# Designs tried in a protein design chat: VHH binders against Oxidoreductase NAD-binding domain-containing protein 1 (Oxnad1). Part 3

Target 1, 295 residues: Oxidoreductase NAD-binding domain-containing protein 1 (Oxnad1), of Mus musculus (Mouse) (q8ve38)
Amino acid sequence: AVCTQAASWGLKASTLRHLTLASIIKSRRKTDHLERTASVLRREVMAAAKVCEITHESPSVKSLRLLVADKDFSFKAGQWVDFFIPGVSVVGGFSICSSPQRLERDRIIELAVKYADHPPAVWVHNKCTLDSEVALRVGGEFFFDPQPTDAPRNLILIAGGVGINPLLSILRHSADLHRDHADKGRSYEIGTVKLFYSAKNTSELLFKKDILDLVHEFPEKISCSFHVTKQTAQISAELKPYVTDGRITEKEIRDHISAETLFYVCGPPPMTDFFSKHLESCHVPKEHICFEKWW

## First folded at step 17 (VHH)

Design u1 (from t6 with D112Q)
Fold by ESMFold2, last read:
Structure u1 (fold): chain B 295 residues (1-295), chain A 124 residues (1-124)
Amino acid sequence: as target 1 above (295 residues)
Amino acid sequence: EVQLVESGGGLVQPGGSLTLSCAASGFTFDDYDLGWYRQAPGKKRELVAGISYGGDTYYMDSVKGRFTISRDNAKNSVYLQMNSLRAEDTAVYYCAAREGEFDWFIEGYQFQYWGQGTLVTVSS
């Protein structure tokens, strides 16, 4: 599945570059996922999947681990799935938050689903059980899929709310690439990665331990900055060094601009528009700015 | 019991001004986004202006520069200052509230609570 805009650019088939157009992830909207993403490139093949683990990531977010035995099923870090539930006529759209390598190794993908008054989300929260069976189809043009001969890049990931989901997939993919670098025969040489992740308060920051574990595994390559806009509770000692009160600032982002830096922005539309516009005004090439809005 | 009570509507001349007020109760006002919608006769309801819990504002294109949304957390109130009124601004105006998730105002999110509406008529 190749972005149609990449084909229209005349990009050589020997090297594919990620492209970001107008990708949409469903959230707190009434409209059908398929209608909102009708123009988005997606795979033609659906794969059966089985729920093998259910966890509570927060009071409002449930994580599913899905076993996808079909070895032809694959995705690129940052993509989502169409989520087909037997007995539910509305098709869900959920970003994959696990890495492609996790799928290749274990045949597992992970979805994190925030509760919403939307039939697929209601099913995930209220009806889904272990061994529940669904069908999946990969879609989306928001992804990081470097080829071994691509120029080394640094990544800046800017997340708001559930926009963390596709960016966690990219962060985990980045960590996998760092691990693979020990075997240089197959590995793209990735640069540094910094995650800026904003939420209302620390309880709304998902995956804090998972993120910090990656930072601690690669302290010279992976870093994070958590930003909270209305924190009222005390912050734990473990978390406090990584937390800043207030918004992610333009200045913090500007300090990372270089020819070698790619920017991935996912979150509420005004946030993604703000940072994308700022980066363009600072003459960051459009090809180095990838964004996805969620509703 | 959540309550949103609008006031300040009425008849005004083209080019005139009105201030709409909405008094809120029954929820933690500081944690909520507020919005003003309007519905003209025969038209769909549309978002006119919004303000997040952090003070970020949104305006539809046709009212930018003429309307100002503001909030007073001490009074649990949200206001819409409407200046340079035009015939096209004639509508029933509704106050709306939703629990805030981000300090950015998101126009596409649905609102949980609605007022009864107040009529604004711009006529010579």
Scores: ipSAE 0.476, ipTM 0.756, lowest interface PAE 2.2, mean pLDDT 85
Fold by ESMFold2, look of step 17:
Structure u1 (fold): chain B 295 residues (1-295), chain A 124 residues (1-124)
Amino acid sequence: as target 1 above (295 residues)
Amino acid sequence: EVQLVESGGGLVQPGGSLTLSCAASGFTFDDYDLGWYRQAPGKKRELVAGISYGGDTYYMDSVKGRFTISRDNAKNSVYLQMNSLRAEDTAVYYCAAREGEFDWFIEGYQFQYWGQGTLVTVSS
């Protein structure tokens, strides 16, 4: 994965150097999580976790809530976990959908797992039950982790399909930062955040209520645009103001380019390549463009 | 019953052109991605070109600039225009379809339906 965190310390280019180069060299479509991420920095130890809630986000996507009691377990919004299942030799890789603050308060993380014909996804869909135990190890360099002294930034989040998962974590983190700032503490002052989220139709858009709840909580700071490419059914009145027919366009994204804007892109490889290339051609600094591919 | 019927194959000289057609039935054509695969004797079947339900196209490197995939949803048909043909393009060409998930063509996703194939021979 290639990720630039503009809010990182002054050595952010060095922190991402290996991963950025490795992602360029290894732009090969692989399905094995450990093989695709072999060069990515990971924490040294694993944490035990217990499944405390299972829900359906769609016919093909299950969400798990995991209790992680180990207080040293932490992550940055946008990161993923290695997902170790007893009795399953293949290690899963799943982006965390919940915010870091939710983990700090409740010791809960949320994963959303699309069904696929390979062992970790099959286990989540067919074997996983409440109180199932797994082990987790945090990894990934695709994240948004601003420090209180960092300059304020606007965020543009561009999601396709299940690429929404890490971006939902970043969106929820952004909402947490807005709440923290209103609480008069010494906290990072985040700018505006806009989510562009593309799917085939409205039934394929995950987390619609969760996203709209955040938009309604911070209507002048958080906004979203749902883009559907093949909608045939009627769209509910509640959802219709947020839905656009067609692809997310480069023009829409270009309107948000500024020195203060960071771009986070996650979705099908052709989509992430398209937007990252076009942002670079518009002279957006590489460190202000982060992208992650999903398979 | 799903059917994919290829036509347009034949014998052509190097540098020549052919247009392959594939007529589809038995599914909602507009919702599907379409692809053209080929298989030369003794070789693995390989994806030549693809087109998503929304019109996004893919081409393998060796045919880029020479081949053009297109679709006509009104006729439930997908086409492969093949120009500047070379001996190495000799193969049986297969039409394939899969339910579209994204308006981006993603190579490597499995196709659900296949035609019977049409032979293209490039020889003097």
Scores: ipSAE 0.501, ipTM 0.779, lowest interface PAE 2.0, mean pLDDT 86
Fold by OpenDDE, fold request of step 18:
Structure u1 (fold): chain B 295 residues (1-295), chain A 124 residues (1-124)
Amino acid sequence: as target 1 above (295 residues)
Amino acid sequence: EVQLVESGGGLVQPGGSLTLSCAASGFTFDDYDLGWYRQAPGKKRELVAGISYGGDTYYMDSVKGRFTISRDNAKNSVYLQMNSLRAEDTAVYYCAAREGEFDWFIEGYQFQYWGQGTLVTVSS
């Protein structure tokens, strides 16, 4: 009687450590550009665009120049584009920082994209190369598009950080209007344009040279004031005359209030709300106050 | 290494006051925005108060007029003074830090660094 000792192989219950994937339920803040702008008017034209230049404007901001061959593609100064990237499911929203006339002349638009944990921004910073192809659709109600028959207006542009992008488009467009008026006499006669531009420091001020070039080209018509809130480094001699330590003040804005002045505000939400409310409190007509919150 | 250490939590009666402190280390404190979050049992974590590197402050509506956020850069510390405490203020309170981009406090931006939290219990 061979007692076959049944070796009870104790099945060690492999404790499946349920790696509770703590799904960091990233609270889906409505970070989706299409969701946020679902009610905003868009142009019907979807155009292919090709990246023709990439520039590092700051440690956190890249500018893209894109060739847009489609002649039906157009925009107004201050508008943005839906930015469609092949293989990326999330659509970006980026303000155009070039002028409409540059598109007409060169078929080029310029975008400045800040790094963010957002798939389109990540793509621009980490994967975008020369000759990359994307699709663009223009949208937005924040724009300056005067007609030749419109009354002359002065512009006050109030920018915070990357909020400079649409305002730079407006500033560049204003310069083009000055050139056209000087050359052809039939274009819209724009008044004075003043840019107030705030950032943490001078290194975070984008397009400083381009802005100053416009000021130097039109010293009687275009002016700028750079405001820095945490400047530690020495300011260059070239920038120093244009740089103020501290915030843009209510007084600085109020001093430019007139019946002919339009205000364009684009920056972080608290800044945009602050200046919009201030202008309203000064009895500036709502139709003379244009604002866009940067998200 | 970046560290945020909360203190000052405890048991308090309704209508009472408590001051939370958070000591920060391992980063340039003066360049950072700071915040207090809370998480009640079974609820989502919510921003209670924030202060920018420029001193701009934010408060959630339910704590306005009762809570005060402040910072002491010399001590690398952020504080939350809580007055007129209510049972609904019972939560684990977390200190948070992020590199500041603007002198304005931007509610929508994410925080990078977090403390372990301190429990505040408001009970009779």
Scores: ipSAE 0.843, ipTM 0.922, lowest interface PAE 0.6, mean pLDDT 92
Fold by OpenDDE, look of step 17:
Structure u1 (fold): chain B 295 residues (1-295), chain A 124 residues (1-124)
Amino acid sequence: as target 1 above (295 residues)
Amino acid sequence: EVQLVESGGGLVQPGGSLTLSCAASGFTFDDYDLGWYRQAPGKKRELVAGISYGGDTYYMDSVKGRFTISRDNAKNSVYLQMNSLRAEDTAVYYCAAREGEFDWFIEGYQFQYWGQGTLVTVSS
């Protein structure tokens, strides 16, 4: 009687790890810069550029300095570039934060790129190195480009977050105009420039030092007000005189309304819409209101 | 661990009202934007309403004047009051959270954390 011992093969229950495919519902933000700006005029010149400096401006923002050797490449303060990366099919759109004079002098442009789930932004943050090569094409209708014969204008610049980029270009350009006027007498005579700049906290205020350096260089011509909405850390003694807790108010903007004042607004869409509507409600001519929505 | 737990879903008649609640845990609630999404059968998930850490609100056009988003930071909770409900409002509603970057509610920014959802059915 051969007792066949039935080997009970214990079926190890394979724990099906339910890979919860968190379907990253990529809400397709119309994130395609080219689609969003399809109707916006671009310059014909496509220029090669080489990364020559990378700086961390904030925990979420990297700045790139790019050498642009092509002498036909030029821009107006406040414009952006189509940012073509070799091997990346998606074209980025990044505002220039340097002045036109910096390009003329040094052949350098500066871009500040916030991290985003967008291939060009991901590339800038994770793959871009010194000597990386890209191609650039200038575009955008948001700019300040006064001619020497133009009437003097005051500027009110209203920035939110990375919306500072084009406005910083304008601010830097304004400073260059002041220098040129003082030195050569040939340049446009710019009025006063005031920057209102809002962010979550002081760490997210980009280019604070550069802005303050311009304020200190031109104390009678350039001023700034930083607005923070969620500041928890102690503010430095140097920054404290320029920082206000809370939003930029309608009153603060209204107090600067005049016939000679131009308004440039760049920030989150709701902020841009808020200030644009406010200025319109104050009967500021539409031609004196320039706005660009940051996305 | 970050958790978002929705409640308050159910069956309601057209023209009725419902309040959704979402209890949040595992993050600094006061620093986050909050949102309600919905997904109807066979449709894409869509943002219904959002509230920034600063209290700025956003609403989808179809729900404006009918829905109200609010937050209670002391309770780590976000609410969606839904009035004048329609058959087209039938969906799974999801609570979402993201770290706030700006006190304005930015519609296009992605949310990082999601609840499991609660079903709202509007039927006669």
Scores: ipSAE 0.820, ipTM 0.912, lowest interface PAE 0.7, mean pLDDT 92

Design u1 (from t6 with D112Q)
Fold by OpenDDE, last read:
Structure u1 (fold): chain B 295 residues (1-295), chain A 124 residues (1-124)
Amino acid sequence: as target 1 above (295 residues)
Amino acid sequence: EVQLVESGGGLVQPGGSLTLSCAASGFTFDDYDLGWYRQAPGKKRELVAGISYGGDTYYMDSVKGRFTISRDNAKNSVYLQMNSLRAEDTAVYYCAAREGEFDWFIEGYQFQYWGQGTLVTVSS
């Protein structure tokens, strides 16, 4: 009688670690660029564009230079593009940071894209390569486009973080206007331009070199003030004269109020609201205050 | 490892007060925005209050004037003082953290780190 000892294989209950899928409750904020900007004017022209350069501007921001061959494609300084990516169903919205004159001359536009959990931004950071092809459509009502017959204006540009993008387009356009006026005498005569640009630290200030190059080219016409709110690292000797620890103050903005001064504000919503309200409280005409809500 | 540990939850009567605390570890606390969320049974999680690394504060409308968010960087802690508590404030309260981008508190940005939550029950 061979007692076959039935080896009771104890089924170790694999504790299914309930990975509590923290349902990222994506607050259904209208996160879709097309939905948010549905009422905003767009140009009819949709142009193919080819990526010709990619630069890391910061740990979180990539810039793209795109060749736009279509001659009917044009924009005003401060506008954005609908960014159509083949195979991506979500349309991006990115501000143009290059000048209109650069497009005219070189057929190049420049975009700076911050990393975000947004399919177009993810594509730019993780999948975009040289020679990638996209489609672009210009939109937006935030712009500076003076005509030769317009009265000279001073500009105060107030930027926060990636809000520098449209303001850099305006700054570069202002520099081009200065060059054209010096060379041709018949172009719009722009007044002074001052950029106030705020970030957490100097590493988060985008396009610092390009901004300083414009200040050095036009020292009597273009100036900048970088504001850092949490600087821990040593500031380079080159940047130090232009960097202030702390926020952009109401007083610094108020000191530039005049009947001829236009204000352009682009940054995080609380910052934009703060300066817009401040300017209004100072009785600056609403038509002299341009703001873009960063989302 | 990043940890957020809530404390101070409990049972309180309507009109009472409670202070929630959250102890943070595993990151540079002074560079982070902090927030308190709550989730009532059967409801979505909602932002109650936020504080930026610069000390800018945000409050949802229903808690304005009753709740106060504060931070102590030396203790790596964030607090929610809750006064004049109501039955509708009954929820699990969660501490949250994100790397701050601006000294302004931006409501629309997502938080990266979350605590386990502490239950607040407001009942007579």
Scores: ipSAE 0.858, ipTM 0.928, lowest interface PAE 0.6, mean pLDDT 92
Fold by ESMFold2, last read:
Structure u1 (fold): chain B 295 residues (1-295), chain A 124 residues (1-124)
Amino acid sequence: as target 1 above (295 residues)
Amino acid sequence: EVQLVESGGGLVQPGGSLTLSCAASGFTFDDYDLGWYRQAPGKKRELVAGISYGGDTYYMDSVKGRFTISRDNAKNSVYLQMNSLRAEDTAVYYCAAREGEFDWFIEGYQFQYWGQGTLVTVSS
């Protein structure tokens, strides 16, 4: 079923607030996501959300589309949500992979959740159904949110595994900004964006069609490089020009260093540490290096 | 049927060396990350060293510079060379395997298969 925007799902505000408070109280006791991110700034707005679409992105990754009717709910590309599930005391933490403009237009956010042996992921994979209700709170300092008067920036996005999720949000936001500039001429003029995305093989690269559609829409502004470390199956002809065997190299990243370039790195902690340290050793200002780890 | 068989444990004096070996069967060895865990009496099992399918290595802080993990894909085996052994290294050592996801070794990921363990005693 196709998700549609709605002002309300028929639930009363008092019912949603009550359910939200109970979930917050339980989550404040002890959770691994809340404990790991205790020092991270959060938007204080809690919003009810309803699952309106469930898709299998891969054998191990399930995508959810969530309707968030509350117009006060907003996020910046790259941010995550606290994911409060009624009846589950552990609070989930999931990066938003859709763009802020998609929320403004359709009241939809998308999450992609890799299967893991912890309660929020188990709920998403084994119990979640259409019309399931959850509560959300936006958090995170890993984001790209330029203002129309900001200096133009080029972006280098470096993703590993599910680290693609917040970077896909930034990539989609970048495409929205390019469309806005072409149509209106008065929006932020973003520079070029290149995504470096690493996985074991091509079947583990998420969102390949979505990413390539953006590259094809803006071939002079958006590009990507897929890196696979142990590919055994034949690579399709459409995908092959974008695929490189091996790791993303320091040299490839160094070639993009400039005063106008911002770097966004998200993936396994060893990868994130490696690239952030390399960029610092090349004298990239720390304020131009944004990284987020997943645990 | 998956099997991990450790060998090479025993009694050694402080400052001595041992090599632990783990022979693997029942899975495609080249696709797996491998690890060595240890458990001392009354303590929790802890990851000592790991090696990804791509050869990236991890060591806990207390063994860095003293222990070396390696793998031989032709022999389906993983090794732990332990040098400069200390009394606190006394433990049962377990070989572990998990299907590899990244060529970076990730400390916190769970292991699927475990060996029976081999005892290492470091005593004067």
Scores: ipSAE 0.499, ipTM 0.788, lowest interface PAE 2.1, mean pLDDT 86
Fold by OpenDDE, last read:
Structure u1 (fold): chain B 295 residues (1-295), chain A 124 residues (1-124)
Amino acid sequence: as target 1 above (295 residues)
Amino acid sequence: EVQLVESGGGLVQPGGSLTLSCAASGFTFDDYDLGWYRQAPGKKRELVAGISYGGDTYYMDSVKGRFTISRDNAKNSVYLQMNSLRAEDTAVYYCAAREGEFDWFIEGYQFQYWGQGTLVTVSS
């Protein structure tokens, strides 16, 4: 009686973990800066630039200072550059956040670049080093460039996130105009400048110190209001007087409407559209409303 | 682990209504933007509606006035109320989440997390 012990091979059901291939459907949104700005005016000058400083402005934003030796290279406050990187086929578009006078004086421009899944932004965050070389071409119709004979204007600057970059250029330029007017008496007389700047939290507010330094230098001429919509951390005692919890309101903007006031808006598209429509509904002339949508 | 679980899909007649629900887990729901995407057979996935962490809403033009997105932070849930349903609304609907950057809903930004989807069929 041969007891054939039937070895019951328990078939371990291999749980086929369905690797759900999250097909990253890269929606080919027209993210190409050159395509989006194909109709926008550019300067003819292409200048070489060398990275001379890199700073972390926030967890998601790096600033670059670039030396531009070419004397024919110039820009107006609020403009951007085509950013050509050797070995990268995609051209970046980055707003200049430094003043035109700084370029004249020091041959330096400053760019703040947010991290994005965009080859130029990836390069800035992951591959750019000191002494990296790039090529720059100035473009854009969003600018503030008053002439000495122009009527004094007040400025309301409305920024969202990285939209601060061109507005910071305008703010810095406005400060330079104040300095020049005080020193030389023949420069453009700028009115008051007020910055409304919105971000998720205080850590995502870029250039806070630089902005406050300008407010402290020109307390009767330059002011700022920081707006945070999701602040959880404690706000420093120095920053607290300038910070408001919540959105920039229509009322806060409306209270500054006058015949001599220019409005510059740069932020996420919904924000830009909101304030543009609001200003139009308040019968602000279209020529007094400048806006740039960042994509 | 981040999870998004859709429910409420099914068969509905033209002109009917349906409410989709998505239960979220594994992240700080209050800090996230939420969205509903759909993908019809042979078509690309498209954003139907979105809601920011601040409650700002976005709708695709074809669903404006018919669909309503809402969120319940206490339940870690997002909803899509769909009214006046049409045959062209037939699709797999996906819940999506991303960390919010602004209290505004930005259509162009990518979502990080996705549900498995729920089928909505509008047929006579």
Scores: ipSAE 0.853, ipTM 0.927, lowest interface PAE 0.6, mean pLDDT 92
Fold by ESMFold2, fold request of step 18:
Structure u1 (fold): chain B 295 residues (1-295), chain A 124 residues (1-124)
Amino acid sequence: as target 1 above (295 residues)
Amino acid sequence: EVQLVESGGGLVQPGGSLTLSCAASGFTFDDYDLGWYRQAPGKKRELVAGISYGGDTYYMDSVKGRFTISRDNAKNSVYLQMNSLRAEDTAVYYCAAREGEFDWFIEGYQFQYWGQGTLVTVSS
């Protein structure tokens, strides 16, 4: 057993962007999670977790709910965990897709893991059972953690593929902030949130119902746009109003630029680079652009 | 059965041009990403250029501005136009294919299918 040391980050949004860039550049060079994130700051110790629910999010993606009884375990919306599996030497890296408030309330975090020929992913898909125990360590520089007195901000979330996972955490956190402000009045006042989410086709869009439920709960505050690049099947009636054929366009993103808007981009490196460059060319301050790349 | 057959390799002078072709069969070509790799004697195989199912392209730094990858879905073929060739471009060039997941080309993803290679020699 090792005592947990308290870690305190006072990093500003612009510093978080620079740390995120360094992590992404390193991950482009390597596929191993620990190697490509070696420079990323982490909590000092690990927390034990138990699998309490396993569900199928899609044919290729399983969701895990993990009970983390350690009351000192915490994370910020957008962060990931090192995922330590007994008997598996390769350490997984998975973005948390649940909100910090869900952890505070229920001691639960959710991960969504796409099948891959990679030992942690294989274990999640083929070996993991209820009550399986793992260890977690929080890491990552990509997050949204406003303080109650911070200026109100609008959020634009741009996701590709499994890049939705950290952005779903931020979207759920945003919904929690809206609920808290309505109920208590003393919490952070968040502005509007719009999710742009791209995938090959509608079956590859994860969390469609969860996302739409949040849109319907906060129709004046939360919206989404699904973009499919090679749809072959008929789009269902319930999805059709939210789906556009083709890529997320620079014009669509440009229409949301304002001094109050923060951009969170997560997906394939070339998509992330494209939108980051576009936003910079539109003179969005670098401190208002946060991105993280996934393979 | 998946097949990738390269052609167009040969001897060319420095500064010259050459077009490599790769004919594909055995899969739905327009759903796949295509790539060209090269391997010089004693060196590791390296990704030279790639093209996603949506047409997005990738080039390694040393060939940017000199090489152009393209695809013709009607002919199930991918091409590498090689201009301003240098002695350092001498290698066996391999065509590769993988199932596409994004219309952005992702250089770190593994390729499933490989051709047998075609030799390009750049020498006076």
Scores: ipSAE 0.499, ipTM 0.773, lowest interface PAE 2.0, mean pLDDT 86

